VHH binders against o26223. Designs and how they scored, part 178

Target 1, 191 residues: o26223
Amino acid sequence: MKLLWTSQHIKVTVHIDGKVSKMDVLEAIKTRRSIRKYQDREVPEELIDKILDAAMCGPSAVDERPWHFIVVRNREMLEKIPEVHPYGAMVKDAPVAIIVCCDSSLEKIPGFWVQDCSIASQNILLAAHSLGLGAVWTGVYPLEDRVEGIRRLFSIPEHVIPFSVIPLGYPAENPGTRDLFDPDRIHLEKW

## First folded at step 9 (VHH)

Design z58 (framework vhh_7nfr_2)
Fold by ESMFold2-Fast, scan of step 9:
Structure z58 (fold): chain B 191 residues (1-191), chain A 124 residues (1-124)
Amino acid sequence: as target 1 above (191 residues)
Amino acid sequence: QVQLQESGGGLVQPGGSLRLSCAASGFTFSRYWMSWVRQAPGEGREWVSSISYSGGYTYYADSVKGRFTIARDNVKNTLYLLMDSLKSDDTAVYYCAKHIYSRFPKTQDAFDIWGQGTQVTVSS
């Protein structure tokens, strides 16, 4: 295929080897599931880059954007995560994991970095899903033993707080859909 | 200073080969996708090839696929275009361009830094 520009416009389409799901935003949100079983298949670096770009696009309190990310592909390191994170057993089977961190030196309003990093984590999950990958959020903060364990394992500085560990890969499972809509949680005009 | 500087262009006979280089400075070259874009006389800009920041992924226009190879050296901060089996239709000014993000370009404004260009003329 051919890509030709005249001023700011593309005249023709380009063939792209990387496949992306064509689901809309609502479909992505409703069909994303936690995936804990992965194919023994490498995730391209370019897809990780797209996921991290999406992670950084989240809203942040006072635009502080305190996010830092560690991308872990080293099998030995992935295998050590369950030793410091009891509910992270699936991480050792993933081809890659992203550790979402907060650089506290970038924090402008106390405590909102938790919401900021939660938003970044969710964007990672949604972006991964939209790209045909599966992922799961494994909690680190606020459990101090997990925070310290992950910090030591990855040589994370004291002013940086590991928030979540998100293994991801091509899914080797397909969990069914969930119906989570609960009208009893919606109040009109008043409680 | 933020700069892209192309070199290696010239006059070559049909069927010949050339190696273009693009020296990058003033930004962290290893963190960005890079592209080659060409402009033939009297025509608009045509995307030629892109390479991911690691070099693990390359994309080519159909017109050059199998004849051109894009490569990079992140230690030397240099982008390359290896051109084989050159045709008269390859005659153009070749530009090195830096992507704003590690995303594949959709439009010309996907690039924030452009080189000055290097002329390639394929003629007998």
Scores: ipSAE 0.000, ipTM 0.157, lowest interface PAE 13.1, mean pLDDT 84

Design z59 (framework vhh_7nfr_2)
Fold by ESMFold2-Fast, scan of step 9:
Structure z59 (fold): chain B 191 residues (1-191), chain A 124 residues (1-124)
Amino acid sequence: as target 1 above (191 residues)
Amino acid sequence: QVQLQESGGGLVQPGGSLRLSCAASGFTFSRYWMSWVRQAPGEGREWVSSISYSGDYTYYADSVKGRFTIARDNVKNTLYLLMDSLKSDDTAVYYCAKHIYSKFPKTQDAFDIWGQGTQVTVSS
């Protein structure tokens, strides 16, 4: 049997609004906000690839890496997401969305796929922000109606579990930065 | 009408070179990933190479890496495969294929539009 797919030695370049910009990791973490309003602009394929590369770099329980991703750009499909996800109304206005999925056949330790997919989802949000994009995590799992709605809409097999839907695009809002540090939640040596 | 039309195939001796072209029409070529896929006699389809919409990313099958170069001209709506150091094992029908959205080419279902193919025969 012939190998159908393989890839090696990829050249990557990143441009943000005509300029190459880098954000410190701590700055990216502290300034990332949920963005639900997007410009009517296409997101370059190169940026989506970079975001998904980052998503796959997260730590995974027993290195099982059960994540799969569906990239949705089709306007008709994006417009159908709110029909099965009540808090996903903004998805129809996004130029692209990423559906984070767990392939249960890749799971090595029961239940840890939730943590694995959460890490992948957060990496998508941080990578998008660092590249000048806005995104928001809309929850799918563990809400059964949303899980089955998304599964039907995107022809997802029964052994694959849709975890989150993350619309993203160039931001059309700037909610500002939050100061969330609370020292009262830090306990030294004991509770 | 959405169409992909390959050209540039033919008979070439081992160690020779060929340049395949794929003319695209009926869609905004500059906004889609494109691939070359080949099928040898009696074999299944084998992915050869992919290129991003802008050309910033290129991927190659291990069997062709270092010998083939994928390129595109978004002004002319044309995809190219520059094939150097051709081997008898490169004998196949070569297809141009358009990606579905930004889906990575993990399987053949990553493509929604296929060309008719162009025959490449490497023989003395």
Scores: ipSAE 0.000, ipTM 0.162, lowest interface PAE 14.6, mean pLDDT 84

Design z6 (framework vhh_7nfr_2)
Fold by ESMFold2-Fast, scan of step 9:
Structure z6 (fold): chain B 191 residues (1-191), chain A 124 residues (1-124)
Amino acid sequence: as target 1 above (191 residues)
Amino acid sequence: QVQLQESGGGLVQPGGSLRLSCAASGFTFSRYWMSWVRQAPGEGREWVSSISYSGGYTYYADSVKGRFTIARDNVKNTLYLLMDSLKSDDTAVYYCAKHIYDGYPKTQDAFDIWGQGTQVTVSS
């Protein structure tokens, strides 16, 4: 295969090794998949820092920004998460997990912390994907048993609510992409 | 006026090559993903290839991967399909299609503007 037509003004690519390394925002959103299998290698601290920076950039109701994050790398602690989160079995195999929490003392408007923490969680998933990592959102809130289990496991204060547990690492699977666009859910001008 | 106009089709022998072009007008070409879709006689439409608005990302149907190359010229507002090692199964009308919205790595039916098509016939 050869590139037969190029110029400085053409944004073109050829099919080389099937690999595309640079991802724009729309591409990241469209191609992000839940990743539950990870390579046996560490995630550099600087990548975690970039992901957490992105997490804190989300919009927040009345700019309350109630987020706190716990970064878990300790193998023994990661292995205990499935004991309090039945659908979190993959967490024990991840090199690192981020627990997204809400500090209720920072809440300025009742109830909007759920949206705030959801946005932070999604930003973590997108940022991880854009950096070549895989991640998955495992739900904690509003399931009472999981909330209290995670709280106790990580010594989280009563005024802080664990919202999600997001394991991440270098992907050991490639599920491909999904075509999720559904025009039947779009209404022009009226319902 | 939004229009897509294909050219470059024709008769070619198996193993031959063709280059299809699609001239776009009436919209900001550089902001949209573009695709090639083909329809063989008596068959439904088959997606062939897509290219991102910047040209940085390309996707191919398994049937054409390694043989076809999609490219674009955002200065000339032109989409290309470079077809190599053509087979009889590649015989079809080839349509240039504009995606409904900005950015989409692959689609099966998210097009709002279609060209008139150009016939490619591969036979000995």
Scores: ipSAE 0.000, ipTM 0.103, lowest interface PAE 18.9, mean pLDDT 82

Design z60 (framework vhh_7nfr_2)
Fold by ESMFold2-Fast, scan of step 9:
Structure z60 (fold): chain B 191 residues (1-191), chain A 124 residues (1-124)
Amino acid sequence: as target 1 above (191 residues)
Amino acid sequence: QVQLQESGGGLVQPGGSLRLSCAASGFTFSRYWMSWVRQAPGEGREWVSSISYSGGYTYYADSVKGRFTIARDNVKNTLYLLMDSLKSDDTAVYYCAKHIYSHFPKTQDAFDIWGQGTQVTVSS
């Protein structure tokens, strides 16, 4: 597909003939799991477009929206990620990965870009899950070696900070149900 | 109590060398990126060089690449700028600055602590 992204972030409107997710928001949040095993099956560009649309819809401090994204499908490039990210071994087996970056020149409020990029990363995970895909957030920032390794590998400019690497694909594992509610972490009116 | 103190400036001839030092106190120096920033007479502030908290990564302005070297000693809580092949255009007040952010600064707002500056004059 051509002209998927422009400088104004105008996206191609597509009608996908795939299965529509019937998951409500609470169900999506509660059932999302980190997926590290993927089917040997390509992810359509239309689904990546929907995921990145969701990523950019997150709240950001003073609407600064400092995020940029690199979409990596090249097998040789995916295979090099574990060399600069020791806990990113699963990335080489994913059909695609998204690198979430911060353009520091877009930052309006000091330090909030970390929260902005965290929100974008979580939206990628939730959107992927809602579309029948699996994904996992592999941490880059604030680990100096990973930040600079990813920068060199993908020719990222010095004013841009790589934040996370998120491999995604159709899941080849089902890690099962988790019940994480802990009422001891809830305090009424005061600590 | 929290401060940065520069030293090592002076008058030097073109082609000469100087070593600037910046003594840090009142914060955990080894946890922060540090920069050198200069201001020439009648000009705005110009970023010169940055160094990561470990010293493993260094960045330089195009105007100083190949001539200046930034270094740090985390045991002594000291930042250095080794300046070789000095030019008249290097004449400026040189400031040591602590990063708020862990990466390349785009503006002076990237720094929360500044030294008082040390004058470097390159002239015959």
Scores: ipSAE 0.000, ipTM 0.201, lowest interface PAE 14.8, mean pLDDT 84

Design z61 (framework vhh_7nfr_2)
Fold by ESMFold2-Fast, scan of step 9:
Structure z61 (fold): chain B 191 residues (1-191), chain A 123 residues (1-123)
Amino acid sequence: as target 1 above (191 residues)
Amino acid sequence: QVQLQESGGGLVQPGGSLRLSCAASGFTFSRYWMSWVRQAPGEGREWVSSISYSGGYTYYADSVKGRFTIARDNVKNTLYLLMDSLKSDDTAVYYCAKHIYSGFPKTDAFDIWGQGTQVTVSS
């Protein structure tokens, strides 16, 4: 079956390891799931670079773009993350993790860096998914113990705030899609 | 128990009218775009019309635009196709189909299909 109206939709083409794959943006959004189990398989540096490029493409308040990223591949360091992040147990089993940080010296409008770093984090999740990887957002900010724990572990300076830790790898689980649309949350013309 | 059940097909003369119905059960009907798809003898499936979860947006194939009207009743969990000015080339089995994703994205992907209802337009 081929629907005429859908043939007019724009498709995005992604290159993975020299191979071409296509994923509609809406399909990527609807099918992305939190992945907490990873294959024992290296993630190529070029895929990490593509993911970080996507992270930096997010909108930011007054174009402040306050984000910095730490890429962690060292197993000893990955194994220490659960010690300072109680819900980050899966990180030790991931081949790589990205720590999203805010450099407060780049902040132009107080408080909007949280939105900026949230957008960057979501772009990492979507980009990873579109490239055949799985990832999960583990929260750091605003939990003081987690912020200071991650800061000490990775020698993060005082003016930089760790926001999220995102382990990623080739998925070793395939959770089904979720039916999340709730029309009761949509109001036409007024509340 | 997820089912789509079509009814209302039959034999009609050119220029006549028919109303197709599709009763949905086993899923939250009001969350999904729904479509009518037809298959003529010896041909592949052809998309006919789609309607948004709220009924606020409707789309039609060029071949039926101005002659067919798609509608839904979310209280009764029923999809409709009102067919006016029928032509011999409208002869086909008509299927109602549920879009695979809930919400706004119009897709060409369906996960639930009805059994079909035959529409024959002849003199």
Scores: ipSAE 0.005, ipTM 0.261, lowest interface PAE 13.8, mean pLDDT 85

Design z62 (framework vhh_7nfr_2)
Fold by ESMFold2-Fast, scan of step 9:
Structure z62 (fold): chain B 191 residues (1-191), chain A 123 residues (1-123)
Amino acid sequence: as target 1 above (191 residues)
Amino acid sequence: QVQLQESGGGLVQPGGSLRLSCAASGFTFSRYWMSWVRQAPGEGREWVSSISYSGGYTYYADSVKGRFTIARDNVKNTLYLLMDSLKSDDTAVYYCAKHIYSGYPKQDAFDIWGQGTQVTVSS
């Protein structure tokens, strides 16, 4: 057996005997890193569309799919995000950011929108990574000052809750992958 | 620095038994899935068995199910393969292998291999 790495968005393990075993999904999950430094390059609209398609493919409680997305490319608006989100300083340097929101009018089960929007946010991070982009999840909900600051900045209606701000772009840093597996957190058959 | 060293191979009669050992060093053994992989003369490598970091989950190739048992001792940093009812088809060099990622039992995703130990099953 041989292991080969491809030099593209997709990381693949190939068995040379003419069999291809793709572990793209597991590799994407394990090699995704938070990226906070971006190249001065535009991200094509088609890649944003693919990322948002992936975001909307996540499971949601009772299939409520309460997510809405704001795509921010305007430099002036990106530069204002750190004013209302103190840990969002990297957003001003990103070519684009996606704001994940919950439309509470679509919520069928109270409170599960948090899990729904978390799933959408993670799918954005994984999809971006798989397409050769870097991204980072900056938290908005449940911090009231950030929620209301983002709402005001982007004219978000009262029934919509901003959940996360995810800047993304072509990565200008390459942090090594982490091995975070902790067997002490896994209990077999009983606690 | 990271090393795997196999022992316990040898010549056995069909129907006999062997216990292979693999001494691990240079990494946190208890955090990784470990596997045994064999290579018969003139053949490619064949995955034999895998064991989870805790020992709670084990997987076996269909060719060895019911005959082989994989085990580990996380205090001694040692992996074992207990081989019963050996057949001539089990003749191979047996390699201890460390999985690349601690959390996955992917059969062909290894980064560290031992030198191998020869098992010969013949009359």
Scores: ipSAE 0.000, ipTM 0.093, lowest interface PAE 18.7, mean pLDDT 83

Design z63 (framework vhh_7nfr_2)
Fold by ESMFold2-Fast, scan of step 9:
Structure z63 (fold): chain B 191 residues (1-191), chain A 124 residues (1-124)
Amino acid sequence: as target 1 above (191 residues)
Amino acid sequence: QVQLQESGGGLVQPGGSLRLSCAASGFTFSRYWMSWVRQAPGEGREWVSSISYSGGYTYYADSVKGRFTIARDNVKNTLYLLMDSLKSDDTAVYYCAKHIYSGFPKTQDSYDIWGQGTQVTVSS
């Protein structure tokens, strides 16, 4: 599989079975799956930069943009994450992980940083998928043990909150797509 | 009513001990990180210690590490600060403060509820 950029980043072209496929926004949203198995391949810095650019494009409450990111490529550090995050076992096998953090000194309206960092995390997942990578959101906040474990492991200062750990790489698994549309959850004009 | 009430302050000689208490009401105390913050005469506020909502994680300023112990009782909704080996530099008003977020120590700007403070004076 080979990724090609088409025009103004509004489309990503992927060659699959000798056929050129274009992934638009709706297709990316509908076909993105959590990926927990990765090829033993380095992810180029240019792709990480594109993913982090996308992460920072999310809306934030009162435009506070409280997010900071730690990019972890060090194998010894990645191998220690499962010790403090029991559902993060896949992280040790990833070539890279992004830790999404909130710098509370940048917060303008209390409590909305959770939504801000959730949006940044989802943008990372979608951007990774659009670039032919796989990723998974592993939850950190609000689970006290995971937060303090990650804080200690990466020397995160008290005023910064680790929110999520997102391992990513070239996918070594291909889960099928899901059709999750449920009309019973849609109420027209009132409950 | 959301409220924090400190007690246990007073005058103590250098090398002495004090136990501060903070009674919490009007919110689910067991879901929030809590801190002690002090303000010496003529100085700004200085963070002293924080405790996680479960009590499993504690953090201390370097100036008090090894001398102070922070603790909580989630059944009684009470925060404590046990102060040992007190020094004249520990003289301050001590405030109990509730973190905005459940789960983390944060900067002074991250507290939404403050107590009235209790005076600790370390001198002869």
Scores: ipSAE 0.000, ipTM 0.167, lowest interface PAE 16.1, mean pLDDT 83

Design z64 (framework vhh_7nfr_2)
Fold by ESMFold2-Fast, scan of step 9:
Structure z64 (fold): chain B 191 residues (1-191), chain A 124 residues (1-124)
Amino acid sequence: as target 1 above (191 residues)
Amino acid sequence: QVQLQESGGGLVQPGGSLRLSCAASGFTFSRYWMSWVRQAPGEGREWVSSISYSGGYTYYADSVKGRFTIARDNVKNTLYLLMDSLKSDDTAVYYCAKHIYSGFPKTQDYFDYWGQGTQVTVSS
């Protein structure tokens, strides 16, 4: 049994009925869609913290966990991202974006940081979806213009590589889900 | 196997010019940031310049900015360092270095292959 509590800066909703609707893992994976239209509504810090906690729980090569995250809420900064990322126009309309970065000083096996940061990025998308938010992965690495543009905008050190920019917010669109199962891509015992 | 071979060093008078080359083989040269690093007698290694895999971005140490130009030819798999207005302080062995990551290098810590070096001596 829980009580509804809110403040101007922190919003915590606690239901007084004991029944909670939740998305299971397979449902989250199957129904997640890229969302590029967002409501003009702030995302609470509590939800961002939950998303980043999930991002850091991903597997990484030899447990190197090279990821760092920049949380961007400043409207002026969000509006500058499309200048260095042509396919990131939707970022300026999002209430917040997460920049997934690799700290190369933490890498133990060369090249696997790309997989590590991809896993972290996907976990952000799934966690956001499970919490009722929408998000989209906009690619930065390996496009050097985008990598260096994002580095300059956010004062990212030379040993840190910006990997993806993920705008997120409460969704203002519902594209529906797709059935993508293709048995022709499954080979039994041999190619 | 991966190989980096420098050439073009020599003895030159102050104010002179040299063109260093680095022939690369054994990897996809066009996919890596490349750097020049130098080591003066009795000193540690000093980063000089870096160039992105496309050549679109170049960076220089303050000590060489405005005097040196880094360039690459991805068709010939060759890295260049064009050195103008040479000073006695530029005397060093110059190394070609392949960066482990495709981003801007973190000093000398993140190079997986180094060439044998080419000696540059600036003296009267």
Scores: ipSAE 0.006, ipTM 0.280, lowest interface PAE 11.4, mean pLDDT 84

Design z65 (framework vhh_7aqx_2)
Fold by ESMFold2-Fast, scan of step 9:
Structure z65 (fold): chain B 191 residues (1-191), chain A 124 residues (1-124)
Amino acid sequence: as target 1 above (191 residues)
Amino acid sequence: QVQLQESGGGLVQAGGSLRLSCTTSGFTFSRYWFSWFRQAPGEEREFVGAISYSGGYTDYADSVKGRFTISRDNAKNTFYLQMNSLKTEDTAVYYCAKHIYSGFPKTQDAFDIWGQGTQVTVSS
């Protein structure tokens, strides 16, 4: 990141077309971290569209694609999320959040919508990371109090289930790399 | 029209250099991984090198590591193979190929578009 003075404004650049946009898929997976601290900067609508495009490209059971998304930029609404989600305190500081929802009327195979929405949520995290943004998955389903709280707050119909709330923005923290490979969890040919 | 076209092949003496180009059309170049393959006389088509859609990741066959470099120019819809310290055993027809999937599936069924090939001949 670099800061430049121009026209009495500070110009902040993140090299989205540089290092982060050149991240290969394995690097993106290995270096993605939950980000809970964000710069006071708007996320361009074009980047949100790219992230949601990636979310909708996930595989789903029998191609049911039951996902719907709510994009929340309204500061008052973002500030109310922690009231119904105890682990969502960081959402107050995010410039935007995406609520991943399942439209149960689109479900073709009972129960697989959970996997479908998990895949969409993970794609949001990876796409955001690849574009130079930080994000974190905060769980809603299967905790009924959170599901109903989020539903009420965003006027979500009864046939639609809020699954996750994902705040995102330009990162204001840089957590280190994790070494998670454990060969003891790999079994060859049989258990 | 969807196509890949190689250029830059020819005759060169051992120890010399050549740069191959693969120009593409008919699809969004910046979204795809690309590879180079070669086929030596009397042998099967073998993998030479690959480059990710961003250019941030490259992979090479052991026989060419340290001598060949793959690169791309998304603004020109073109990718390249810079071949240095050429050996007579590098003599082959070189093919460029577009990946169906991101990553390194090195079998021919993982590629949907192939160029026609360009001959590289290295003399002693």
Scores: ipSAE 0.000, ipTM 0.100, lowest interface PAE 18.0, mean pLDDT 83

Design z66 (framework vhh_7aqx_2)
Fold by ESMFold2-Fast, scan of step 9:
Structure z66 (fold): chain B 191 residues (1-191), chain A 124 residues (1-124)
Amino acid sequence: as target 1 above (191 residues)
Amino acid sequence: QVQLQESGGGLVQAGGSLRLSCTTSGFTFSRYWFSWFRQAPGEEREFVGAISYSGGYTYYADSVKGRFTISRDNAKNTFYLQMNSLKTEDTAVYYCAAHIYSGFPKTQDAFDYWGQGTQVTVSS
């Protein structure tokens, strides 16, 4: 893809090797799938920054925005994640992973940080999908062994809680979309 | 004070090389994207190259790709433009610019800081 930007006194032309999805919001939500197989291809840091910008745009309780993010690209560190997260085997094969954390010192209302970090995690998945990447949410909180394992591995301080580990990359699998609409779960006026 | 200052410009023969430096102060260098722009007499300001805050990703204008290399040294708060195989068409005032990453640099208004410029003259 060729990107051309111009202002009053500058002219910019650049070649970009990736494609940006032009999905509408509903399409992005309905077609996002968990991706656990990745190409051996670097994810540009520009895309990671766009994803993290989207993550931070989610709503949070009383605007507390307690999230912090660790971006892991080091292959040795990615290979150690399955040792403390037994169902995170796919992380070692990803070019990058994002660890979503809660800084409890930023929490204004007890307990809502879980919802805040869930929203940030989902925004990471949707943003990644919209940019042509695949990702999967691997759960850390509330499993105490995973929380403490990830904390030790990445030197996370006591007041910070690792919430999720999200490996991402260019997808090397193409699962179809799901039709999950179930009208029996919709109640009109009353239960 | 936030400051960007170019150095390394001058007169060079076609086919020669120059290395431009942009020394910075007054902000956290490691958080910034850095770009080089140039402006020849009678022309608009043109993008030359950019480097991400990590140094892992670079962009170049088609006219300089393969000849110019942008790099950064976070320990020295300095970034560089190595200019090889210079052509007379490369004659311009070269400007360094910095912005906190928010995506690819889009417009001149997206840049937080600019240098004063350094003259590069390539003779035949």
Scores: ipSAE 0.000, ipTM 0.151, lowest interface PAE 15.9, mean pLDDT 83

Design z67 (framework vhh_7aqx_2)
Fold by ESMFold2-Fast, scan of step 9:
Structure z67 (fold): chain B 191 residues (1-191), chain A 124 residues (1-124)
Amino acid sequence: as target 1 above (191 residues)
Amino acid sequence: QVQLQESGGGLVQAGGSLRLSCTTSGFTFSRYWFSWFRQAPGEEREFVGAISYSGGYTYYADSVKGRFTISRDNAKNTFYLQMNSLKTEDTAVYYCAAHIYDSFPKTQDAFDYWGQGTQVTVSS
């Protein structure tokens, strides 16, 4: 391995730029929390568009990008999600939810769509956080009852698999950040 | 908020030993790589040694290898430079520095935090 540091070329400008980038991106990753309580406020369409743009920018196995998204704003539909998703009670109180789906007709490598949709889901959470919103990932796949419940509720075709339901809104709770760094999980050169 | 403070410098005879300490505050100590640098009068700042966030890896400049040892004590939020077999050429202001391992990859030029320095003078 290489030691990246030398003492001969101190460049303060590079240091300042690196710190700004760290605050904007890495801080967002480190401070994002699951938010399950939302203000009674609409989320503008422009913010949803930005979030979905970010979702589609994730890496995808062999660039399949099998994800499709359903944006749910209808309160009656949001209120029905907990009936088919027991851990989705908070969805009924959210102003909007995004359902992340896989179009299996776009899949080329079996199984990697799960990673693709996981990446898209995480990007939704990070983008929401960066825009001042809160969100939470509620799992659908691989639980067959939830998959079929969501499919029926939103008229999702047979070849499309609902993966996650992500309610989002302006946060009505402010959980503290977590220090999850554990150096015992990092192994140098070998296990 | 974040602070690094050196201590343990001073005057020592050639062939003697000194232990420098760098006490830190305002961040999670276990996340950081720690380094020592030195600057002699009229010279550029020179790398001396570094210790990884896990303590499993240490790196030294060729001029100090075998004579200096870097170590860390996570319980005390402090890291050290044990300097043995000191030479007059080791006379310099010694600086401690910290770089967070899980942040943007950086060279010495982009270190996150620096101490204010401590003088080491080695007399013949």
Scores: ipSAE 0.000, ipTM 0.075, lowest interface PAE 22.0, mean pLDDT 81

